# Designs tried in a protein design chat: VHH binders against q989t9. Part 1

All scores and structures are predictions.

Target 1, 279 residues: q989t9
Amino acid sequence: TTRILGVVQLDQRRLTDDLAVLAKSNFSSEYSDFACGRWEFCMLRNQSGKQEEQRVVVHETPALATPLGQSLPYLNELLDNHFDRDSIRYARIIRISENACIIPHRDYLELEGKFIRVHLVLDTNEKCSNTEENNIFHMGRGEIWFLDASLPHSAGCFSPTPRLHLVVDIEGTRSLEEVAINVEQPSARNATVDTRKEWTDETLESVLGFSEIISEANYREIVAILAKLHFFHKVHCVDMYGWLKEICRRRGEPALIEKANSLERFYLIDRAAGEVMTY
Below, numbering starts at 1 at the first letter of every chain, in headers, positions and changes, except where a header shows other numbers; Kabat numbers aren't used for antibody chains.
ipSAE, averaged over its two directions, is called F for ESMFold2-Fast, E for ESMFold2 and O for OpenDDE. V2 adds 0.75 times the mean of E and O to 0.25 times the DockQ between the complexes of E and O.
Where letters were taken out, [cut] stands.

## First folded at step 1 (VHH)

Design e1 (framework vhh_8emy_2)
Fold by ESMFold2-Fast, scan of step 1:
Structure e1 (fold): chain B 279 residues (1-279), chain A 119 residues (1-119)
Amino acid sequence: as target 1 above (279 residues)
Amino acid sequence: QVQLQESGGGLVQPGSSLRLSCAASGFTFSRYAMHWVRQAPGKGPEWVSSISSYGGSTNYATSVKGRFSISRDNPSKTLYLQMNSLRPEDSAVYYCAKEYWGSYSFDYRGQGTQVTVSS
């Protein structure tokens, strides 16, 4: 279950210096098929230590710093202080820009195994949210979270200021009690308030009205709109796939119906190693 | 150990301005988004405004947008709410609150500061 593992005190000055280096860096176009708007990442550590290795695969060796990773002294200290170097398989910066999200999906479907995926929040704001099934929550700056990425989930930023997370993939056989070290315990759990609007029949019919205009030319844009709705309405993050299929059925074009089924399969059910979704 | 101390309320006439302050202690203030919440007699709590941990992003309830301004000073661990063009409907006890565990947490709100707008 997705949960906070601990809290780290971040040195804002040193972090700002590393973030300035990242701002001049090239972010990867890999996994752009998961992006709704500007969701992007860059590799700090991977299997080979080569900057051009951008896709995640199961491997059994300690991750090696990329040239970019080597140029980020404070982020390296965070990694070395709070995670067991030998258990790290990948470390990435994930940046979500204004009005962007990652499409609701399940991870590890193309892999022979899975990782323990951990987020260390570097920079965020109250309009940044993570979602998991029917739930919405905020990860705060300096918090370290286990993300149960095998469950349907998404993340978005709806602020002019981007969200930056250090995402660490750790060997999947480790226990959660062992993955984050030298961390403060989080405060006792408090009741959360989900302030999203209730989903109504009127809202559903408005959404299904896309059936009048959906085409090959606007398909990706409509998918991105649908993907964002669960951040603002009390619905399951994967309900967008049901809406998309119904929109396409009403439109009645076989190619659009087939595409809707392909998206649901790819993001939620199964995908092959190296497979990429095209719109 | 989390403590929040609000101040700056008072009795003012419609159209007046007030600046509320919240002094935070017992946690790393700069790591958390902060909120102002108000509660009028006979009503439930109403979220008023929020500010991100670094101060770069702010949000406001529709009822106060354009009149209120939230800000923070991380070095002094202080949250502010500048309230302009006050209306009788703004009369309430104002609380600052720490965001935690997903959306909002009101477990660590302070004692509150009373704002009364009346002529």
Scores: ipSAE 0.000, ipTM 0.096, lowest interface PAE 20.6, mean pLDDT 85

Design e10 (framework vhh_8emy_2; at its last look DockQ between E and O 0.28; V2 from the best seeds 0.00; counts 0 for: pae E 17.3 > 2, off the site)
Fold by ESMFold2-Fast, scan of step 1:
Structure e10 (fold): chain B 279 residues (1-279), chain A 122 residues (1-122)
Amino acid sequence: as target 1 above (279 residues)
Amino acid sequence: QVQLQESGGGLVQPGSSLRLSCAASGFTFSKYDMHWVRQAPGKGPEWVSSISTYGGSTNYATSVKGRFSISRDNPSKTLYLQMNSLRPEDSAVYYCARSPWYYRGTEGLDVRGQGTQVTVSS
């Protein structure tokens, strides 16, 4: 279960210096098939310590700092102070830009194992949200969260200011209570209020109306629209795949139907190591 | 010039406690993992404990695990070793050493202090 593990106090001056280095850095084109808009990342630590290693694989050695990772003293202080360095397998920055999200998906499907995936929130705003199944929530600046990435989930930023998270993949056999260290206890939270609009038959009918216009030429754009709806309406994050399949079924084009089935399989059910989705 | 200065040793009875300090100067302390190494009379150096650059990871030799606790204070550039339940076998000169934070392993240990003598006997 996704949950907050602790809170750290961020030194804004030192963080700003590291963020300026990141702003001039090249972000990876790997996993762009998961992106609806500008969702991107860069590696700070990986298996080899080489900047060219951009895909996540299961490995059993302490992660090594990339050249970019070596140039970020405050982020390294955060990593070392709050995580057991020998248990880190990957550390990366994930940036979500204006009106972008990651498509709803499950992680680790292509791997022979899984990690404990932890997010340390570096920069965010009230228009940034995470989703998991039927739930929507906000991760606050300085919070450290365990993300249960084996469950269907997404994240989005609907603000001109980007969302930046330090994402740490930790060896999967570690205890959750041991992965975040030197952290403050999170404040007791008020009951979560889901302010999203109720989903109605009228809204569903409107969405299924894409069946009148969907084609190869606008498929990627329509998928991106569908992927974002659960941030604004009380639906399960994976309901978009059902809508997409029904849209394509009504359109009656076999190639579009096959593509919809392939997206659902790839993001939620099964994918091979190194497999990429094109649509 | 890099300087490491150990202090806090002394003559104590078995079962006693001591806290060792290492004051660092001449380098950026927070860029280095820090270590305690000891050398008993007639023996080679033995690694005792390590702490990562900001204290997120600590490690101990099996002979001291559960009795010794390593810590650091980066603003004051000081490394500490809290030694409890001291045994005659702990008698040695204790040195602090450094290794760069991005360096994996202990082969690059740089010992630059005079050491502090710990003697555990009646």
Scores: ipSAE 0.000, ipTM 0.202, lowest interface PAE 17.1, mean pLDDT 87
Fold by ESMFold2, look of step 2:
Structure e10 (fold): chain B 279 residues (1-279), chain A 122 residues (1-122)
Amino acid sequence: as target 1 above (279 residues)
Amino acid sequence: QVQLQESGGGLVQPGSSLRLSCAASGFTFSKYDMHWVRQAPGKGPEWVSSISTYGGSTNYATSVKGRFSISRDNPSKTLYLQMNSLRPEDSAVYYCARSPWYYRGTEGLDVRGQGTQVTVSS
């Protein structure tokens, strides 16, 4: 299940140099339909080694460095030292900033095979969280985490300082024990204490009051508000889809109801390869 | 502690109606899809009906569609099953269950209660 695989000691100077390059680099919006705010990525390694290849697809060959990836010597060293190069299928930087999150979703719905997805945490802060189902946790700097991306999950950064993770897709037949190499072993940890606010039926009815104002003109903004609530309230990360459906049902507009059902299907249930969501 | 308490069953004649209730506590009721499942003697569990977190979507097994009606009252944290035109084939122990609402149908059902016996005879 989702857990720490190991810890690496990050060289601060070399990391700072590479992060400065990334801060000036063009980030892709290929998966922008998942973004609630500034959630961005760039490819460091992919199937072809070409910078313009921005989609994740199942393939069986070692990933090749893109021009951007080649320009980041420390991050390349981290990839080569802490993962088996031949097992890497994709490596990306994911950056979240300015009170943003990725909409709660499941990965791999559109792929015929699965990868093992891991995160190496490069830069983070106390306003960054990951969520999975009804749980919330913080991935700390230098940690390598396995993420069970088939479960509903999200990630957010509620700070002007960006969160940056090196996200690596490893061929799916690898044993998890073989994924992170040359790492410090993780220590036993206490379970994360969930300090989010309690959710009440009164608060729910306040949220459902969006039914009075939701429209095609503000739909995306309301979805983004709903997507962030589970970072601050003790609810399941997918609860937003139920809230959105009820908001739209109370509104009674068929187009809005259809959009709510399409969002739930696309992010949680199934999507075709290359399909994008517009709402 | 998560609790689900079923009630409202009994012994009735064919053609009668019953209303089952399920009282929920120990969790945020409104965040879960709710289900009724039944188990007749010598048979495996059978899914009966489901209702979305806020009541906007309902689904029924073909054997009960048009006769049974599922509902919920989120403020009182109560799930209901109105059963009309009861048949001997409806005799079973009825359980309520919760599931994460991101599932469709019955996958991931969480059954906690003792159930309530419905017997339709004569």
Scores: ipSAE 0.000, ipTM 0.146, lowest interface PAE 17.3, mean pLDDT 86
Fold by OpenDDE, look of step 2:
Structure e10 (fold): chain B 279 residues (1-279), chain A 122 residues (1-122)
Amino acid sequence: as target 1 above (279 residues)
Amino acid sequence: QVQLQESGGGLVQPGSSLRLSCAASGFTFSKYDMHWVRQAPGKGPEWVSSISTYGGSTNYATSVKGRFSISRDNPSKTLYLQMNSLRPEDSAVYYCARSPWYYRGTEGLDVRGQGTQVTVSS
């Protein structure tokens, strides 16, 4: 289950230096099909050590630092100090900008195996949150989290300051207790944050009203709206796909209906290796 | 209370047809994929067919493909299984079951009915 593995005391000065480098760096356009708004990432460590390798695949070798990764001395130090190098398969910076989120999805559907996905929180604020199913929670700065990425989940930032996480994919056979090393024990806290509004039939009808206007031209925007609703309303993060299907059904346009079904399949059920969703 | 109630089973001759129904209550029917599963005496449960929340996707076991047809009516909260060209080996108790629509196939089966007996015999 998703949980805190430990806490790291971050050196703000050194972190700031690295973050400044990242701010000037190009982020990858890979996995943009998962982005609702400005959700971006860059590779720090991957299989080949090449910056152009942006896709995550199952492999058995320790990750190599990319040119960008090599230029970030503090982040490299964090990776070396708090993780077993031999267990790391990928390390990425994920940046979520204002009013952006990742579409609710399940990880690893396109992979033959699973990684242990771990987050080290570098920069965040109270208006950033993560979702697992129908639970909203906040990952705090310096905290290392294991994320059960097999469950439907999302993440969003609703502040002017972007959220930055170092996301590390660890070899899947490792024990969770051994994933994070040289860390402080987490203090007991309630990470759950739920200030969401009650979901009503009226709210549903309002959402389904998109059926009056949905088209190919605005499809992605509507999906983005739907994807964000669970951050503010008490619904399961996957409910957006049900809404979308119903919206398209009511619209009565076959192509839109097919798209809705394909999105649901792609994000929650099954993906082919290297498959990219366009809509 | 969540309930699934199967009906329509019976004793029929080989080659005959039956239509099973499953009445759902106590939950939002359109939020769930629906399934038919059968169990013959001395055998384990066998998946028969599945249908997505709005009927856009249907799947069948190889043993029934081309003979059985699954459908649903969301307004009436009813699942159907049209069984044609029945064979003795189709004899079993047939159960309808639900799974959340966001799960793959039958991974999320959580509720089933009491079942209806189908017997195919000459």
Scores: ipSAE 0.006, ipTM 0.243, lowest interface PAE 12.2, mean pLDDT 92
ESMFold2 (binder alone), look of step 2: mean pLDDT 82; pTM 0.839

Design e2 (framework vhh_8emy_2)
Fold by ESMFold2-Fast, scan of step 1:
Structure e2 (fold): chain B 279 residues (1-279), chain A 120 residues (1-120)
Amino acid sequence: as target 1 above (279 residues)
Amino acid sequence: QVQLQESGGGLVQPGSSLRLSCAASGFTFSSYWMHWVRQAPGKGPEWVSSISYRGDSTNYATSVKGRFSISRDNPSKTLYLQMNSLRPEDSAVYYCARGYYSTPKEFDYRGQGTQVTVSS
């Protein structure tokens, strides 16, 4: 179950130096089919240590630092101090820019196994949120979270300042109690109150009104709009796929209906290794 | 929190009818395909029927086609299964389930089920 595993004290001076290097770095175009706006990543450790290897696959060897990873001494130190080096399979920076999110999805569908996916929050603000199922929550700076990425989930940033997380994929048979080391206990917190607006029939009909204008030319933009609504309304993160299919059904164009079914399959049900979604 | 609560099961004789209901809460009911799945003792789950968001598309397993009718009432967030001409082999726990497309390969959520027993 998604939960905070611990807290680390971040050295702001040293972090700022590494973040300046990242700001000048090229972020990957892989997995851009998951992006609604500027959600992007760069690889710090992977199977081969080669910067050009950007896709996640199941492998059984300790991850190797990429040239970018080697140029980030503080982030490398955070990885080595707080995670068992031999159990790391991938380490990435994920950056979400203003008004962007990752499309609601389930991970590991293309893999013959899964990882324990952990987020260490490097830079964030109050308008950054993670979602899972019907729930919305905030990950705070310096917090280490287990993300149950097999469940439907999303993350977004609705602030001019980007969100940056160090995301670590750990060998899937490890115990959650073992994955974060040298961490402080998280402070007890009251459950976050969900302040999102109630979903109304009027809001639903407004959304379904896209049926009057949806076409191949605006499909990706409409999908991105639908993907963001659950950050602001009390709905399940995957409700967007139901809305999209109904929009396309009302429009009555078989190609658009097929595309909506294809998106739901790809993000929630089944995808092959190396498969890419096109809109 | 997603909740699905089935009702309407019972003990009936062969040839009888039953109407099952499923009350949904904790999600936007009108945004999902809904399904009925049944499981007899010692058997795996068997998909029975599915219905689209607005109720204008329905699918049925061949074993129930022509005897069962699935329907929904989105304002009341309720799913129904009208079962006619019941047979002993229809005896099972019936679950309503939420799914992401027209037939469940996996069901996202299901309720506790309602027992249907068809026996003389």
Scores: ipSAE 0.000, ipTM 0.270, lowest interface PAE 12.1, mean pLDDT 87

Design e3 (framework vhh_8emy_2)
Fold by ESMFold2-Fast, scan of step 1:
Structure e3 (fold): chain B 279 residues (1-279), chain A 119 residues (1-119)
Amino acid sequence: as target 1 above (279 residues)
Amino acid sequence: QVQLQESGGGLVQPGSSLRLSCAASGFTFSDYYMHWVRQAPGKGPEWVSSISSKGSYTNYATSVKGRFSISRDNPSKTLYLQMNSLRPEDSAVYYCATWRGYSGYEPYRGQGTQVTVSS
């Protein structure tokens, strides 16, 4: 299950130096079909060490630093101090900008295996949230979290300042209890209270009203709107797919109905290696 | 029973074009999304392209976008893949497939057609 594994003390000066390098770097357009707004990443370590290798595949060799990764000494020190170098398969920076999220989805569907996916939070704020099924929670700066990415999940940033996480994919056969090393115990927290608004029939009918205007020309925009609602209302993160299918059914155009079914399949049920969803 | 039969593969030089065909039978072809999936030796299956039941929506893998075009002829129950500017890395067995509206992915696939791109 998704949970905090530990905390690390971040050296603000050294982190700031690496973040300045990242700010001048090109972020990948790979997996942009998962983005609702500006969600993007860049590879620090991958199988080949080549910057152009942006697709995630199951492999059995220690990850190699990309040219970008080689230029980030503090992030490399964090990786080497807190994870077994030989067990790392990928290391990426994921940046989410204002009012953006990743569409609710399951990971590893195109893979013949899975990783232990860990987030080290580099920069965040109180308007950044992660979701998993019916739950919403905040990952704090310096925290290391295991993310059960095989479950439906999303992440968003609704603040003027972006969210930056160091995301590490570790060999899937490792023990989760031993994945993070040299970490401090998490601070005790008050029980999280879900302050999202209740979902009402009135809200549902407003959402289903998109059936009057939905077309190929605004499909992606409507999907992005639907994807963000669970951050603000007490609903399951995948409920958006049910709403989308009903919107399309009411519209009555077979092509739009087929598209809604294809999105649900791609993000939640199954996708092949290299498959991309386009609008 | 569902049957899918691919054809049109062969040995070609880099930069060449090929058109693959898939003849479908045993189901209402015009009601299903159709897909092309390829598999190179030693690799898992890689999705190449999809087309909606009426042809209104198409999708392409990043590696083939701009070079490949998927199309279908519902009256003849035939799916096509036009492959232009072929590269050595396009070498694979190409399969015609259809997804069902299930929670699990279990496509019906044909026997495949071999495409080899080499000098």
Scores: ipSAE 0.000, ipTM 0.112, lowest interface PAE 14.1, mean pLDDT 86

Design e4 (framework vhh_8emy_2)
Fold by ESMFold2-Fast, scan of step 1:
Structure e4 (fold): chain B 279 residues (1-279), chain A 119 residues (1-119)
Amino acid sequence: as target 1 above (279 residues)
Amino acid sequence: QVQLQESGGGLVQPGSSLRLSCAASGFTFSYYGMHWVRQAPGKGPEWVSSISWSGGSTNYATSVKGRFSISRDNPSKTLYLQMNSLRPEDSAVYYCAKDRYTYGSLDYRGQGTQVTVSS
């Protein structure tokens, strides 16, 4: 289950220097089909050590630093101090910019295996949230979290300052108790108070009103609007797929209905290795 | 106006089979996923089975999996539930329901059909 594994003390000066390098780096266009707004990543370690390798696949060898990874001495030191080098399969920076999120989804559907996916929070603010099923929570700077990415989940940033996480994929056979090393124990966790608005029939009808204007030309934009609603209303993160299907049904265009069904399948149910969603 | 009309229930002995029907009108039947839900006396509603808008995907509650089969005929706007190897614990009023707008939520519009399994 998704949970905090530990806390590390971040060296602000050294972190700032590495973040300045990242700010001028090229972020990957891979997995842009999961992005609602500017959600993007760059590879620090992968199977080959080549910057061109951008897709995640199951492999059995210790990850190798990319040229970008080699240029980030503090982030590399954090990886080596807090994770077993031989168990790392990927390390990436994930950046979420203002008013962006990743579409609600399940991970590993295209893989013949799973990783233990861990987040080390580098930079964040009070308007950044993670969601999982019906729940919303905040990951704090310096915290290391196990993310149960097989469950429906999302993450978003709704402030001018971006959210940056170091995301580490670790060999799936490891014990969660052994994944994070040289960490401080997390303090007693206070439950996050869910201050989101109650979902009402009036809100639902407003959302379904997109049926009057939805077309091929604005489909991606409408999907992005729907994907963000669960950060502000007490609904399940996957409820957007039901709303989208009803919007398209009311519009009555078979191609739009087919597209809505394809999105639900791809993000939540099943996708093939190398498959990408276009819409 | 959404209308759902269930039929096909009755009194049967354990091990028997029944086929329930639900006639739908007042909406575009072929665009909605459909569900069967049952409610035994003094109990809350229990979801039994679902079928996608096209009929290409079906799901079943663990208690009925392997015994019940859901199907639909979009041209006739009819939903079916084939119930085999009936048990006393299957006794309930059975309702058909269309998808509400939220994943996993149901909209009940029918009067239901009573199924009684007793020896």
Scores: ipSAE 0.000, ipTM 0.120, lowest interface PAE 18.8, mean pLDDT 85

Design e5 (framework vhh_8emy_2)
Fold by ESMFold2-Fast, scan of step 1:
Structure e5 (fold): chain B 279 residues (1-279), chain A 122 residues (1-122)
Amino acid sequence: as target 1 above (279 residues)
Amino acid sequence: QVQLQESGGGLVQPGSSLRLSCAASGFTFEKYAMHWVRQAPGKGPEWVSSIYSSGRSTNYATSVKGRFSISRDNPSKTLYLQMNSLRPEDSAVYYCAAGSYWYDSSGYPDYRGQGTQVTVSS
């Protein structure tokens, strides 16, 4: 299950220097079909060590630093100190900007294997959340988390200050207890109280009212609105796909209905290697 | 660990009624959308019905709309499917599932029970 693996003490001065380099860097347009707003990443380590390699594939060799990765001495030190270099398959920065999220989805559907996906939190705030199924939680700065990315999940940032995570994909056959090294034990704390609003029939009917105006011209915008609702209401993160399908069904335009079905399939059920979703 | 246990199936004549139940454990049932999915021999899974956590918002496959009613009792962590005016075409193993809404999808749910057999035959 998704869980904290450990805590590291971050050197804020050295981290700030690396974050300044990242702020001037070009982030990847790969996986932009998963973005609702500015969710983006850049590769620090990948299979080839080439900056142009931006897609994740199953491979069995130690990841190589990209030119960007080589220019980030503190992040390299964090990677080398807290993870077994030989077991790393990818390392990337994921940045979520104001009012953005990644669309609720399942990972690894296009792969013939899985990774142990680990997040080291570099920069965050109280308006940043991760979701998994019906649950919402906050990952704190310096925490290292295993993310069970095979389950439906999302992440969002609703603050003017971006959320930045160092995301490390580790060989999938490793023991979870062995993936983080030289870490402090996480402090025991009570489960976060879910303060999201209760979902009401009035709210549902308001959402389904998009059926009166939905068209190809506003489809992506409506999908993005639906994708964000589970951060603020006690609903499953994938309920948006049911709402979208019902909105399109009520609208009665075959092309919009077909698009809603294709989005649900692509993000939750099945996608081929290299497949991309277009709106 | 999520556990879902269906019951209430059986052999009935066309036009009869059955009420299926699903007992849930291992998760906060009150927060999850719940679904009924069925699978007939030699066919893929077919979504039947979904219900929101509140129990007030429901959706049905066109083939069962007006004949089936989904409901839930959050205090007892139980999901129900009232099936009226049963037809031979309704014969299938019925599974309850927790998770995403599957309005007209016949996709596989991530979590489902062991199923309960419904046979509609003269």
Scores: ipSAE 0.000, ipTM 0.181, lowest interface PAE 14.2, mean pLDDT 85

Design e6 (framework vhh_8emy_2)
Fold by ESMFold2-Fast, scan of step 1:
Structure e6 (fold): chain B 279 residues (1-279), chain A 121 residues (1-121)
Amino acid sequence: as target 1 above (279 residues)
Amino acid sequence: QVQLQESGGGLVQPGSSLRLSCAASGFTFSTYSMHWVRQAPGKGPEWVSSISGYGSRTNYATSVKGRFSISRDNPSKTLYLQMNSLRPEDSAVYYCAREWYGTSPYGMDVRGQGTQVTVSS
């Protein structure tokens, strides 16, 4: 399951220098179909070492640094110190900006296999959260986490200050105990209290009221609203797909119903290599 | 009400073929990945094969790879398992199961009543 693997001490001065380079860099529009607001990434290492390679595919060779990756000396040092270079398949920066999240989804559905996906938290704040199924939790700065990306999950930032994670895809046959190197033991944590609001019949009925106004013109916006609710209410992250389908059923337009089914299929059930979701 | 109903089992000799069917009702069949799972007497369930909702991906247990083939017909809401070169160790009750995203063990939500396959001379 998703869990912390270790902690690293970040050199704030050197990190700040690399983050300044990243702030001026072009972030990818690939996987924008997964974004609710500004969720975006850039490739530091990939299969070819070419900056234009932005999609993740299964491959069996050590990842090569992109031109952007080559320009980030401290992030390269973090990668080389804390992960086996030969086992890295991708390394990316993922940035989540104010009031954005990634739509709840399962990873690897389009791939011929899967990776061990780990997050090294570079910059975050108390209003950044990760979700997995019914659970919500916070990843802290300097922590390295295994993300069980085969399970339904999401991540969001509800702060004016962006969240930046270094995300590393490691060869899928490695042991979780071996993937993080030269790390410190995580501090003992008290049980996290889920402070989200209880989900009520009144809240559900309000959400289903979108059936009165949903159309092709506002579909993307309504989906984004639904995707964010599980960060603030005690619901499963995928419950939004059930709500969306019921909203569309009540609206009674076959095209909208078909679109809702297509979104659920694409994000949770099945997608082809290179397939993109359009709204 | 979600229902899965398996059929096509029986008593066959080693080396024979059987085609199992699973009729689904009560849900939008095409949006769910489907699984075949088997259970021999006195043993735990063993996953056999899976197929994604629109058939873009199939997977097989190593014990059946090359002998079994999974397929589906979404218009008729039917899942199939073509079993070739059957062996005595394939004897089991075969269940079809619906994958539920994240809420049941191993991603499987609902199972049918099963269909018995016995491979014996």
Scores: ipSAE 0.000, ipTM 0.243, lowest interface PAE 12.6, mean pLDDT 87

